# Designs tried in a protein design chat: VHH binders against Dynein axonemal assembly factor 10 (dnaaf10). Part 2

Target 1, 357 residues: Dynein axonemal assembly factor 10 (dnaaf10), of Dictyostelium discoideum (Social amoeba) (q54e33)
Amino acid sequence: MSALGESNNKQNGKEILHNYVTKKLTSQPYSCQWIPTSCSVVTVGKKTSGGISKGDIKIHQLEFDDTSGDPKLNLVYENEFTNPFRCLSFFKQANQLQQQDNRKFITGDFNGQISEWDSDICDIPIWGVKGAHQGSISAIDAYADNLVVCGGKDGTIKVYDTRIKPNSANDNNGNNSSPISTFEQTNKSNCWSICTNDNNIIAGFENGDLNIYNLKTNSIQSTTKLNGGICSIDSNDRSNILNQFLITTNKSFISIASFNNNNNNNIEFKDYDINKEPNQTIWSGIYSPWNKKDNENIFTIAQGDGSVSMYRDDCKLIDKVLVSDLPILSLDYSKDRKGLLCCISLKKQLSILISPC

## First folded at step 10 (VHH; from x3 with Y56S)

Design y1
Fold by OpenDDE, last read:
Formats: structure tokens, C-alpha cells, sequence
Structure y1 (fold): chain B 357 residues (1-357), chain A 123 residues (1-123)
């Protein structure tokens, strides 16, 4: 395990990654993503007032002042809901660079409910499942136009097709759609992370298990034990998520996994310890959608120390920026604006980061 | 309204002991985990100890085997027994609770805390 030396490779002393704008929020976000084909970010989380916690959805629009050049985040939408939200996902397409007309997103809340929203009209969910999980939904991912995969504290993974409407007969207790598939983790560990397409689910659990499921056969394909709870999973290719995917853990470990066709179709893991001090949580890790010419992937991670760091595929540090004095929980790259990232912290902040990479 | 009131802080010599107390009100105390946090000057607030609803305890490595967290559900109190105190333990100590567990590191996610009590350990 090669200690990734902090080579201060600040290429030519220029900051590659910097905080473009930070906005203090009135509620605590737990997840953020760019709205496709927009300069807006949706945040979901918790708003507490008078001892009552509610769910909060906000949309923030990034505006560039042509005169001053100073970026601003404007709140363009805010609404409160019954249950605090933990996670969100827009529907991802196989081609990540293709502008998606679908501006719908899915949320998971602390009460185990899934909701589908139109980002243009977020007042009422357009689809949902109550009681998808017992307890909180910790992870959620959406693919194509209809596939929703979520994991929860109950150690289960649920797969839904949003095209399947709940049977009217069970109307008394809300929109209850049945899952098309359910996977149970052997130890009923909390599912912290999910990455999915129409073929596979990669799921990470608190106990360090990485499970790969095959959606075609509705079976487990593989189980691997990693060092630490698996905080995030992201693939560089949504059409083939097993080609290469990034795993982060709560023990400062990053694993870059890749499918090796030459070795009995096994997944190979390259593990990196990125911190000198052990046991730092990497809350989120995502690939840049903007690949440089030489098939080199760049990924960015958010850490418990409040920093955001960019790495090359070989886990060489490109740049690091301290964004907050509290943990950064969620990251997302803009697919429309090259070099823009959003992130949220436990300090109730939304930040837009910019990188030329 | 959730209220947490810390007490018991003070000046103590290195190697000494101190017991902190927290009185909780405004919520069903027995249904929630309680924690102690601390913030040293110029440092980030850090998690020190946690006691679950069921009484399970967890400690930061820096205080393990020296500090003991306990709770009294009948009195709505949580305490922190601090032994073998070091100058590095100097901080404002906060009693804290959370409504939701936010993974993957719930040690940093608390919803309520008090004003804190100052603990100063002299060399």
C-alpha cells in the first residue's frame, strides 16, 4: 500500500481547485446534485424549527454577474416536507455527456420513503413508495428513466420501476409500489452506497462488504470485503459500471476497482491510503465527467476534515481545498459546465468549486 | 424545546479527575443517544464519547480508558467521568444529542448541544 505522498504538485503554483462561492443555508443539507441542463443545484436535507424536523428541498441557481464576474447563488425554490431527506439522485443516462431532458430526481428519507420529483415542480411528488425500507434510506441511485435502486439501514436493497404504479387498492396508506427486486445483505448491514445501471448494482455496506448484483439474473454476482465501511461508489461509465468504479471508505481508503477480462472476469481492486492519519471518513467520491484526452480519469473526494481533493486514476493528488471546518457530505460534477462542482457541508453550506480539470 | 445544560467544569491539575454533568429536557431522553463533544481553542469540535439509548458506549481514541460516559434516564442526565486528565484535554465540553443518525460518520452529526462547560487542565 504505497503512501500517496502529498506531492504538492501544485502545477506552476496555480490553484487547480478553488472555492468559487459558498452560501450559508438556513437548513442542513445532506445531499446535493446539479439539475441537468441547468446552472442550478438541488439540495435536500433537514430543517428543524421549534423542535420539529422536516424535510427540506432547495434549488439554488448559480449566477454570474457579467459586470463583476462574481458568482452568486440565488435561492429560487424552497419547500418543506414531512420527513427529512438523506439522499437524492437524478436519473442517469448511459452517456453522461449527453444533455438529459429528464429533470426528475429521486429522494430517500430517514423514514424509509422514496419520492420522485420534477425539478420544475417540486411541491408534490409525482411518484413514491412509503415504507420502502425499515428505517432510513442511506443510498439511492436512478438510471435511465425509470430504474430506482435504494439501500437502507435495514440491510436491504430495493429495486423499483417508476412506471409501475401502485395498486389503487392499497391507497389508504400512500403510494405503495412493490419492488421488482429485493436483495438482502447477509449481515443486514446498513447500505451506505449504491451505483447502478440496468445490468448491475454495486452496493457498499457499513461492515465493509461490497456486493455486486446482477439485475438480469436477480442474483448476487460477487462479494468483497474492503477495509472500512463503504461510503461511496461511483463509476466512470454508467453504461458499464463494472469497467471502473471508485470506492471510498470511512478509513481513509480509496479503492479503484476494474473488471479484468483477462483474469477470469474478476474485479481487481487497487487500494490506496490517502491520509497520514488513519480513520478519516471519505464521505463522497465521484468521477469527473470530463475525461482528459489520454483516457485518464479524474475523481474528486470529500472528506471529514472539510476538504475536497482531486486525484488522478493512479491516486496522485492533483489539488486539495479546504471548504469547511466540518465534513463535506456530498459532491456532484456539473455535466453542463466544465469544471464546476457542488458540495455541501455539515456547516449548513453549499459551495461551488471550480477546476480547470 | 430541547435543552441541554452542562455543568461540572473547572480547573484541574494534570493527572486529576473531573466529572461533568448534563441535564436534559424538552425531549424523550431515554429514546435518544447522548454524547459529549469538546472544542479546544483554535481547533474543531470533536466527538469525545457516546452512549446509546440502550447504554452502549463508545469513545474517541484520545480519551479511551480515561473517560467514562454514563446516563440516568430517570433523572434525564448524562455524565462524563474524566480521569487522568491531560493538558490536551483542555476544552469547552458540550453535551449533545441527535435526532437522526447520519452515516457514514454519525459522530459528527448532532442536532442539539448546550452552552458547554470549560475544562482547563494545568500542567
Amino acid sequence: as target 1 above (357 residues)
Amino acid sequence: EVQLVESGGGLVQAGGSLRLFCAASGFTFSSYAMAWLRQAPGKRREWVALISEGGSTDYADSVKDRFTISRDNAKNTVSLQMNSLKPEDTAIYFCATREYEVYPDSRYVFDYWGQGTQVTVSS
Scores: ipSAE 0.660, ipTM 0.844, lowest interface PAE 0.8, mean pLDDT 90
Fold by ESMFold2, look of step 19:
Structure y1 (fold): chain B 357 residues (1-357), chain A 123 residues (1-123)
Amino acid sequence: as target 1 above (357 residues)
Amino acid sequence: EVQLVESGGGLVQAGGSLRLFCAASGFTFSSYAMAWLRQAPGKRREWVALISEGGSTDYADSVKDRFTISRDNAKNTVSLQMNSLKPEDTAIYFCATREYEVYPDSRYVFDYWGQGTQVTVSS
C-alpha cells in the first residue's frame, strides 16, 4: 500500500496535487516516460563533462524506505552514448490502460538519428536510422508495435516501420531503413510536436502551423495556424486522435481541438489563457488515461515557470504545484498506478507527483 | 573546464547606466549562444537577453529598448549594456551558455552559469 501512489498530503480533507519525491540527476534530462507495466521511469538527455557532451539513458524505480516509508527514486540503470538525446517515446496503444508487453522505446537525438531500445537491455539499439533528419529531432511519437513518426529542425515529418529490415547494404548500427512516408512543408518551419496513431498524424510547428496528415492516403488532410508556436500535442483517445486533442503553446495559452460533427474537416479550437503574463512556454500537456468520460477529460500541463497544473474538461483548474524554479519540460501519467505522474526540469531533476484524480 | 566570470556590477542611481562583462574560457566561444539572466531576491530567475553564435539578439520585453547584448569573439567576452536603469532591475545577473538549442524554448536551457554579479539600482 505504502509503495504505490500514496499521499500524506490532505488539504481540508481532500487530496492535493503535490511533489512526492524529487531526485537531482547527474545529467540534464529532456524527456521522461514511465516504462509500461512497471513503477520505473526512463529519462533521456545530455551529460556534459570536460567540454564533451554525451547522450544518456537512465532508468529509475520508485521505491520506499523500509523503515521510514519515505519514497525514493532508485537509479537501476544508466549508460552513455555518443549523441545527446532530445526526445523519447514508448509505443502507445489504442487502449492506454491495457496490460502491455511492449517495453521498447524510441529516441530522437540532436544530430538527426533515431534509435529503438529495449528498456530491459539498453546497451545497444535494436534498430535505428542515422541521418533521419537534418539537424535536431525535437518530436517523436510511436504507436502499436512498429509505427514511428519523427520531426525536427528540417521541417520534415518522417514515418518509419520498425519491422522493415534494413536495406541490404547495411546490417550494423549504420542501418538505413527508408521511411514509409515523408511530408514536407513549403516554409520548412521547425517541427516541435507530433501525436500519431495508425490513421493520422497531428504535427505542430514553430510558426504555429498545425497539420493533420492521413496515413492511409499519404496526404495532408488539414492545415490550420494558431497564434503561437505549438509545443506539444496529445489526444484524449489514442484509437482516434482527432476526437479531441490538447495543444500547448509558447504564448501562455492552450487550445483544445476537435472535429465538428457537421463537417469532418472543420476543426474547432477553444483557446484558454493559462496565465495573464505573456509569452510563457507551456512545454507539455497530456490527458489522464484514468478518468475518461465524455465531459470529464482531465489533463495536466508542464509550464515554463516550473509549475505543473491539472485541469478538467473546459480548462477548469483542479490544482497547481510549483515543482522547480526552472521550466518543467516533460511529464507522463503512469498507466499502472492511478494518480502518479513523472516530470523533469531544466534543473536536472526527476520528480514524481501525486494527483487528486 | 568551462568557466564564466561576470564583472561590472555595482550600485547605480535610477536612470543611470551600467555595463556588465562575462569572460568565458574552456570552450569554443564562437560556436555558442550566450545569454544574461537575472534573479531578484525572492523572485524566480528570469531571462534577460540572448546573443546567438551568429550575432542575432533577443531580449525580454521588460528590457528590450534599454539593454544591449554584444559579444567579442576575439576576447571571448559577452557584455550587457544597461541604460535607463530602474529599481526593478536590481538583481544578481548571471551569464550563461548552451551547447544545443532545445525547442520550443531555449531561454532557460543552459549548461553553464557564472557565479553572478550584483546590480543595485537606487531610487
Scores: ipSAE 0.591, ipTM 0.831, lowest interface PAE 0.9, mean pLDDT 87
Fold by ESMFold2, last read:
Structure y1 (fold): chain B 357 residues (1-357), chain A 123 residues (1-123)
Amino acid sequence: as target 1 above (357 residues)
Amino acid sequence: EVQLVESGGGLVQAGGSLRLFCAASGFTFSSYAMAWLRQAPGKRREWVALISEGGSTDYADSVKDRFTISRDNAKNTVSLQMNSLKPEDTAIYFCATREYEVYPDSRYVFDYWGQGTQVTVSS
C-alpha cells in the first residue's frame, strides 16, 4: 500500500479506489461539497491564529496542467468570517444529475447561526438567521430552491424558507427570519444528522434516536432507536427519501433502512459491522448519483481511521483506500464528473478521489 | 497566547509507574476540556485520556484502569498517572485542548498542543 492509501486487489489488475490529488490547506475544514455544474469544491471550517478562531470559506477548482496534464487544485477564492463554520449544504434536487442554476449554499456555525451564500460572490451572506439554534449547529440539509433544515446541540430541528423576508417592523429583536416549523425532543439530545426533501425529514441524534417528520402535516411520523449515535444520513432517492437510506454511526456499524414491503408500515433496518474494533466513528456516508441500473446502489463512507470505503447496498465491499492517518470527516460525489469524489481530513487536507466504477 | 508544557517523562521498567504533568496558560483553563494523546515512532497519534470542564473522565480501552487523568483548576494543571506500564506504552505524550466540540467525535479534534514528553518503558 502507498503513503496515500492503495487497495491490495491490484494483483488481479482491477481498477481501484484511489487518491487522485491532495492539497494541504491553511485552515481546518469540517465540511466539503462540489459546487453544482462545476469542477469546483467548497470547503468551510476554522482558522486559528494568535488564539483567535475565525470561520473560513475556500473554493478550489480542479484543473489540469496544460503541459503535463497532471491534476491540481487551484485556490480561486478564500475569505475569513467571524464565526467558525461546522457544516454546509448546497440545495439538493430530486434528480441529482440534473444541471441546475442554483449555486447557493447554506452554512451552519458553532454559534447557532445559519447563513446563505452565493458561490459566485461569497463576500457577504445574502440571507441568514442569528440564533437559529442555542449552541452549535451540527447538521444542515437544503432542498430545491429554498428549503433549509438544521439541527444542533439544543436538540431542535428547525425548518426555514429562504424566500421569507424578515419582519422589518420587529427588527429591533435581532432581524431574524422565523422558522416555518420547529420540532423538539423531550430529552434534548444533540442532533448530529439530517436528510430532507419537500415531504420528509430524517433526523439522527447522539443518543441513537432516529426520527422521521412529515413536512405536510408538520408532525412526527415515526421514531426508532439504534445502538449508536447517528453520525450521518443519506438517501438513495431525493424524490422519496424513505425509499432507502444509509445511516452511519459512532459504534463501528452502519444501517441500511427502508420500508418493509411485507408489513407496509414498518421501517426495516439491516445493520452491518464495518470494523472489528468497537467505537469507530463513521463520520459520513453518501450514495453515488451514478450507476443506478439493475437496483444497484453504491455508497461510500468516510471513516475515523482515515479510510474511505465503497460498498454496494447489500453491504458488499467494492474497494477501500487509506487516505490519511487522521479521520476523514466529509466526502461528496461530483454530479458533473462521474467517478470523482472530494473529501477532507483532520490533517487539513482536501483530496480528490477516483472511484473504480 | 495559549501554551501547554508537558513534564515528567523518562525511562521506567515494565510494571513501573510515572506521573506526567501539563502546565497550561493563556486561556480560561476551567472552561476547556483537556486531553492526553501519545505517538510511538512511525505510528498514528493515539487518543489516551480526556477530562471535561466538569471533571468527567474518559479513557482509551488500552489504558483503562491503569492510567488516571486529573485536573487542578486552581493551578491550571492536568496530570496523567500511569501505573503498570508496558513496553507498548513507549511514546511521546502530548497535552492538548480544543476550543469547540466537533460532533460526532472530538477525540482527535484539538487546536492547541504541547511539545510533548518522552516516556520509554523497558522490557
Scores: ipSAE 0.628, ipTM 0.833, lowest interface PAE 0.9, mean pLDDT 87

Design y1
Fold by OpenDDE, last read:
Structure y1 (fold): chain B 357 residues (1-357), chain A 123 residues (1-123)
Amino acid sequence: as target 1 above (357 residues)
Amino acid sequence: EVQLVESGGGLVQAGGSLRLFCAASGFTFSSYAMAWLRQAPGKRREWVALISEGGSTDYADSVKDRFTISRDNAKNTVSLQMNSLKPEDTAIYFCATREYEVYPDSRYVFDYWGQGTQVTVSS
């Protein structure tokens, strides 16, 4: 296990990663993502009032005051729903040109329900599945235009096609669709993380299992035991030849997995220990869609100590910023505004971070 | 309304023992996990111990083998027996519960807690 070297790459004392703006929220978010082709962030989570917990969706727009130069987060939408939300994912559109027309996202909630939303009109779900999982949905990935992959506490992974209308006949509430595929983990461990590509579902579980499922054959391709529960999985979209995945764990371990589809589906793992705080949960890890240099991959992680850290692909620390005194749960890079990240904390905060990387 | 009321705190010498109590009301006590949290001056609130609905216990490394969490569902109480106390254990101790388990680390997410009880361990 290679120690993540603290290279204080603070070029000339300037912070590479900076907290641009933080806003205190009236609810507890559990997930955040940028709305595609916008300067807005969706947060989903829980709002508690009078002892009753409800789901909460908020949209904040980042505004740049040309006069003061001070960034502001303006709340432009808020609504409450029956079930608290745990996770969200925007659909990945193949063609950038079509992104303007489809700002849909999927949510998973603590009651095992999936909902599809139009970010322009979030008042009512446009599609949904009740009882997709027994218990909470811990991970959700909207893939392509119509596929949803979700994992839950029940140790199952389900694949849905949003084009398949719920058979009105079976449930009075019309929102029950059958999954296209169901994968069950042998130990029924909670699925904490999912990443989907054209060929595979990569799923991480609480017990440390990393399972790769083949979408074409609907079978398990491989199982690998990692050191710790797998908190997040993110694909490096820049890798043309090798599918690389950033994997974070609840034991301060990061694994960079390289998957070679051409070589018998062999996976190579490079494991790194974040030594300074043993057994710290790394709640989220994501690749930067932007490169500092053409040959450099950057990723950012959110940690239980409330910090956000940026690393090079060789796991050298670029910069670290303390964002909150409570854990940071979710991170997302803007694909439209270079250098912007959003993150949320258990302190009911939404933060926008800025980096040249 | 969920209410958690802590008691049993005080001043104790290093190596001494204290037992904290929490009285819970306003919810179905037996259906929820209970926890003890603590916050030292100038430090972040930290998880100390957890007891599940079923009675399974978990402890922070810093208190393992010294502290014992227990619950009485009939009385809606949770207790923390603290032995071999150290100055580092000085903090306000909070009784806490959660409505939802937020993974991957549910030990950080609690929805309700009391006013706390002060524990001071003198050297």
Scores: ipSAE 0.643, ipTM 0.841, lowest interface PAE 0.8, mean pLDDT 89
Fold by OpenDDE, fold request of step 13:
Structure y1 (fold): chain B 357 residues (1-357), chain A 123 residues (1-123)
Amino acid sequence: as target 1 above (357 residues)
Amino acid sequence: EVQLVESGGGLVQAGGSLRLFCAASGFTFSSYAMAWLRQAPGKRREWVALISEGGSTDYADSVKDRFTISRDNAKNTVSLQMNSLKPEDTAIYFCATREYEVYPDSRYVFDYWGQGTQVTVSS
C-alpha cells in the first residue's frame, strides 16, 4: 500500500479547504445532501425526546451576506417521523437541465423502510415500501428517474421502481411492494455502500466483499474481497461507474479501482494508506463534480477522527480540515455552487466547507 | 426514562485491578447491547468494551485480554473487570447502551450513558 502524500509546494500555491460555517443541530443527522438547484441542505437522522427515538428531516438554507461575506445556516424546515433515518439520496436526472423541476429524494431507515419525498413538501411521503429490508438500510441510491437501489443489514440489495404502488395484497408478509430485482450476498454481510447506474451496481459489504452486479442480466459480474469493510463507493463518471471508482474502508485505507472487461473481468485496485494508525474508519468518500483539469480528478474523504481531506488522483493531499472531534459520517458536493460541500458529524453538527475545487 | 448508574471507580496502583458496575433501568435491559466507554483528560470519549444482548463480547485493542465485560440480566447490571491496569487507563468510565447500530463503525454511536465513574491509575 502506498501512502497518500502531501502536495508538493507547487508554484501556484496549495489549494485550500475551509470550514465555511458549522451549525449545532437539535438532532443527530446520519446523512446529508444538497437539494438540487438550491442553496439548501437536507439532513436526515434521529431525534430522541423523552426516551422515544423518531426520524428527523431538516432543511437548512445557506445564506450569504453580500456585505460581510459571512455565511449563515437557517433552519427552514423540520419534521418528525416514526422511524429514525440512516441514509438519503436525491434522484439523479440524465440531463442536469431537467433537474430544475425534480427535487425528490429517497430515504432508508433503521427499520428497513424506504420513503420518497418531495423536498418542497416533506410532510408526507409520496411513496414508500415497508419491510424492504430486514433491519436497517445502510445504503441507498436513487440512480435514475423513479429507480432506487438499496442495501441493508440483511445482506440483500434491492431495486425498486417508485412508479409501482404498494400492493395491499402483498402486505401479508410485511412487504407492501415487490422489488424489480433482488441480489443476495453469499455471506449475508451488511451492505454498507452502493454506487449505481443504468448498467451496474457496485456494492460494498462489511466483510470486505465488493460485488459488481449487472442490472440488465440481473447477475453477478464480479466478486472481490478487500482487506477491510467497504464504507463508501463513488464514481467519477456516472455514465460509466466502472471506469474509475473510489472505495473507502474501515481499515485506514482507500482504494481507487477500475474494472476492465477486456482483462478477464478483473478489477484493478490502487490502495493508499491515509494515516499511520491502523483501523481508522473512513466513513465517506466522494469525487468533486468540478474538474479543474481535463485528466485530474479530485476526491474528498470524511474520517473517523473528525477531519475532512481533499486529494488529487495522484494521491497528493490538497488540504485537510478538522471539522469535529467526532467522526464525519456523510459528504456531498453542491452541483450548483462550485467549491461548496456539506458534511455532518456525530457531534450533531452540520458544516459547510468551501474549496476552490 | 433510561437510567444508567456507574459505580466502582477509584484510585489503584499500576498493575492492580478494579471492577466497575452499572445499574440499568427504564428499558428492557435484556434486549439491548451494553458497553463501557471512557474519556481521558483532553481526549475524546472512546469505546472500551461491548456485550451484545446475546452475550457476545468485543474489546478495544488497548484493553484486550486485560478487561472483561459481563452482564446479569436478572439484576439489570453490567460489569467491567479491569486487570493489569496502566496509567493510560486513567479516565472517566461510562456505562452505555444503544438503541440503533450505526454502521460502518457502531463503536462510536451510543444513545444513552450515565454520569460516569472516575478511574485513576497511579504509576
Scores: ipSAE 0.621, ipTM 0.830, lowest interface PAE 0.8, mean pLDDT 90
Fold by OpenDDE, look of step 19:
Structure y1 (fold): chain B 357 residues (1-357), chain A 123 residues (1-123)
Amino acid sequence: as target 1 above (357 residues)
Amino acid sequence: EVQLVESGGGLVQAGGSLRLFCAASGFTFSSYAMAWLRQAPGKRREWVALISEGGSTDYADSVKDRFTISRDNAKNTVSLQMNSLKPEDTAIYFCATREYEVYPDSRYVFDYWGQGTQVTVSS
């Protein structure tokens, strides 16, 4: 299966990114992720009917036609919910080695509610917190099997344990759980992005603040101001460098941050301006899990112009593909099938892209 | 039902001015941001201007210092004053609003828009 993707993406020694298949959707997705150990993608977003907006969850299965060779996306699940969804995150397995097929995921919605779902049965959430934030949840990260970190418009970051059942006594319809930890940004700026590891929460805010919170001490470790609102944060999980992060902003700005734990937690930033066009939003940036070379870090970004671009770690452009005429909001690499990534656009589209990297 | 009705479009010479209007109904107008979008023939729809529920304004670079967006909450109207018009401003102009603000760049996300009004700028 690896051979078909590699042959099509190599032209004259140049790595090529291709739009493999695009499907028009009946609702507007705001986030997409691959279901672990599957060829399926979950999309969450908004469905509007009769002037009423509801939440929408869809599962799309990528199918390969053996006869025509043309890929297809089949809708295998759809359901409607009360609140439009903004973000989702699958639970991450702590030990790469224990491929326990955790197919549970968490959503954040525009009303500040967190919900946990089983991707096999998405009819009813298995856990949730109403009123986790005042206003929308913009970022959510399930960084362990039972821990969830979310950030919202209210400028707060909340940490929840999904094992803690909502206390019926807390009046919001029985679905209120107390957070384990709460962090407040000083300026109460909207938290747009979160990335969590076992030790730290890295949070990006609208005002350009990058805050690092220590989970052990429950305190802020550092604050750095970047060029623009911080749209996305992704960790490089491939690199034994447990401390490298890709950061994108709404001003066409990319920063690669390296954390040196041995040197007083000093953070080194490599900053790049990718686009000559002023103020282009890079909605998402994600490291490829399938780099050709062990020493090469490749990442892909989604941009406001509807393009998806692959870069080397020195921010040299590998390839670019125009996927939509509207912004691409979310990206996710498949961890199971090499070279595949999914993305969604504001044009109500789900696209599967293929890359040899 | 949300309704947005644009008016004020027409033919104007380069360097001229037009004022577009949008009448809004079917929602609590004062609680939502309003925007103007435009679509030229063969081109994608682009954001032009935004005014928040609080009155803060933002403009595309291409129209900055030439266009002014304003709102009248008492009348449920949004206006776009267009000065120093150029042939490249020729497009159908749409009034738009959003139910949900989508970060990190809400300028691209709108839920409702009208039928539009044609603006033609002659050289």
Scores: ipSAE 0.394, ipTM 0.719, lowest interface PAE 1.5, mean pLDDT 87

Design y1
Fold by ESMFold2, last read:
Structure y1 (fold): chain B 357 residues (1-357), chain A 123 residues (1-123)
Amino acid sequence: as target 1 above (357 residues)
Amino acid sequence: EVQLVESGGGLVQAGGSLRLFCAASGFTFSSYAMAWLRQAPGKRREWVALISEGGSTDYADSVKDRFTISRDNAKNTVSLQMNSLKPEDTAIYFCATREYEVYPDSRYVFDYWGQGTQVTVSS
């Protein structure tokens, strides 16, 4: 192109994907997400003291030291609860960059309970269901203001509407509600991942099954089998989650699924090997909300070797960073500050990353 | 309180065999997966072998076909039979277990550890 001087180097920061700040936590987080319209991150997990394990919710705010200007993560809230938490989800919106007023999130715990929280006041859950699942809940996703879909060890997928009050006269808490829908599988494979909107659920299982459900007909729409357990699912478009979605696996590969208009109702899967290790778990993968207008899909994955890797389009590597010597379990893009991500590791760490895009 | 106590470590010549034991108490042993991990001088702790509550086993590639993990639910013990030992197997070996499975991958999720037992393999 052109012979650009020093001013071209200043058009965009020459950022590489790197660890901006890391904080060691007093508990083991298992999931993290940014609070909408903020510079704050929620982590949920497990705190073990004296042989007793409890659930833990922490909120950290990204701040800067007054003297050095260096970034720091300031713990602004923490509380402990009876059951350890496994997963969390804020309510996703059709346009992810416009959601500014809903700061509620849903947790799923290791004992089958789901709970809804107001991130501004997390002392007591707003809504919840005890015994939503038998055993742990590893998959949860929330959409709009009220839709919650969860799955776990019992192999079921359950759909809740948080606006529905419990209809049990014997429920002392008043927060138990019946699911709107329940989907079961004869093989009872553990559900590891869910992506939902108001029309469809995409669910991924330990045995490699990928099921698509139609919420309007309350029925299974399709099933596909991948050659690896399905660790996470994210869509590039929450208004139409079947348009393109990212699947991560525990066999060192990812799959990108796309709707094929030329072959009506046919979804094409393209698999990409991530490394030479045959059984690396790719714990999480998520699309960036920022780069839609250039027909460019940017996504980032969290890997079992402690790396975070950023890709464009058909899995072309942008950059990679080693964040920990233990697995990275969860990551999330900020929807308020382009180029910021949060992630957590099995080494009790919360990290903020800066990305080139 | 959960307690794990390893034994059976020692010095052995290359090509030899050794059997490690781990005595467990303070929990319902038959309901928990049990694991052996090891840490060589100057290296990261690495996963060696796992046995599920149902008896299914899994091994690191470096020890597959040489090591055998087994459990005795009546005695609340897990053992590691180590055959064809190499100098590279020199490490402190730890018995471990976890309170909760963390899907999709619990290989490095352990809440309780023993004190470790030293295994030294000389050439």
Scores: ipSAE 0.662, ipTM 0.847, lowest interface PAE 0.8, mean pLDDT 87
Fold by ESMFold2, last read:
Structure y1 (fold): chain B 357 residues (1-357), chain A 123 residues (1-123)
Amino acid sequence: as target 1 above (357 residues)
Amino acid sequence: EVQLVESGGGLVQAGGSLRLFCAASGFTFSSYAMAWLRQAPGKRREWVALISEGGSTDYADSVKDRFTISRDNAKNTVSLQMNSLKPEDTAIYFCATREYEVYPDSRYVFDYWGQGTQVTVSS
């Protein structure tokens, strides 16, 4: 059989993934996502000055030079906060391409706090919980208008509903909202990844555990174990996240999982090697929101060698681009312009990528 | 003010041993992972060894079984015992740390560095 990148792979010659514009930031971002109904990207991370580290939120708008038409990323908002941020999530919808109104996002920080923000005015958080986790929060995912699921260093998974007030009537600044569910595990493995909707949570852990929880019964539904730490999880179908989902690992492979109604209603996993070198961390993987039922399903991964790679179905490479000489940590598709992606690197860079799909 | 000060470098014959020390101040030492990196003339800095806050260790393949990293939380020091030294180990050795672990892979994350100590291994 043919090796990766050989001339006989004409499908790769049709698909172009390239770095459109890159901007060096004054802080280290750890997560990025497009603001819904915009050409703007939010990044969250850490800014260290004078030996003091603070949380940092930046919003950049993709603009074009009046004369040359060259793209540029214009910093339109920046603010600093006490705790450095690790992760962020906008609220996902069952139909990602038609959402218009919810422009709020949730952050998880390195000190166990979650906070909710209005992207139109990020000066003060709308809501937050101090001590949601002991230690850092590495995984967060939000769904619909209200559901927030987070996980982190303490190995717990916690579920919040932003519409529910705490039972206790006190005035400790209102940051003691109780989770509606907490899931613990005996081994306390670090939770690295979460994908949720209103029925299920898929959680991935450092030790390779993949747990599926049922939100209606507040109980674990299944457990399986992959041969690598689970770096990210994304579903191709937010109305039914168990139908098909992408798992990236720290062992140079990904897994594509699908639910088989006609085979004992089990989830089937297929593993694919991403490169020949062992132990590469594949930090993030995400399905295109533009995928259609009868067409090839497109997904893109962010890799520890600084590259971004785009694949179709059964992990057939479409194209690959080297974005940085340090890892790419986070990646997101625009839901407003097809083929537009953002990503960030460990080299303090925000990049916009373009693909034909 | 975070400060990392290396010591123990010097000239040694091939096959010999050295022990490097890094004295740390300005932060809660027991809460931080500590690392040694090195840079040979004309080369990129490379990762050598890491010790977590809890004492777990990891090493680059080129030094595995020859170098040992350890920490003393009572004295706020980290050390690197280097045995069976080779001329290729000649470099400036840096002590480094990071404020936060960035999962799933913190190998490339360092916020603070010492000034370095020279190790020269003669053939």
Scores: ipSAE 0.638, ipTM 0.839, lowest interface PAE 0.8, mean pLDDT 87

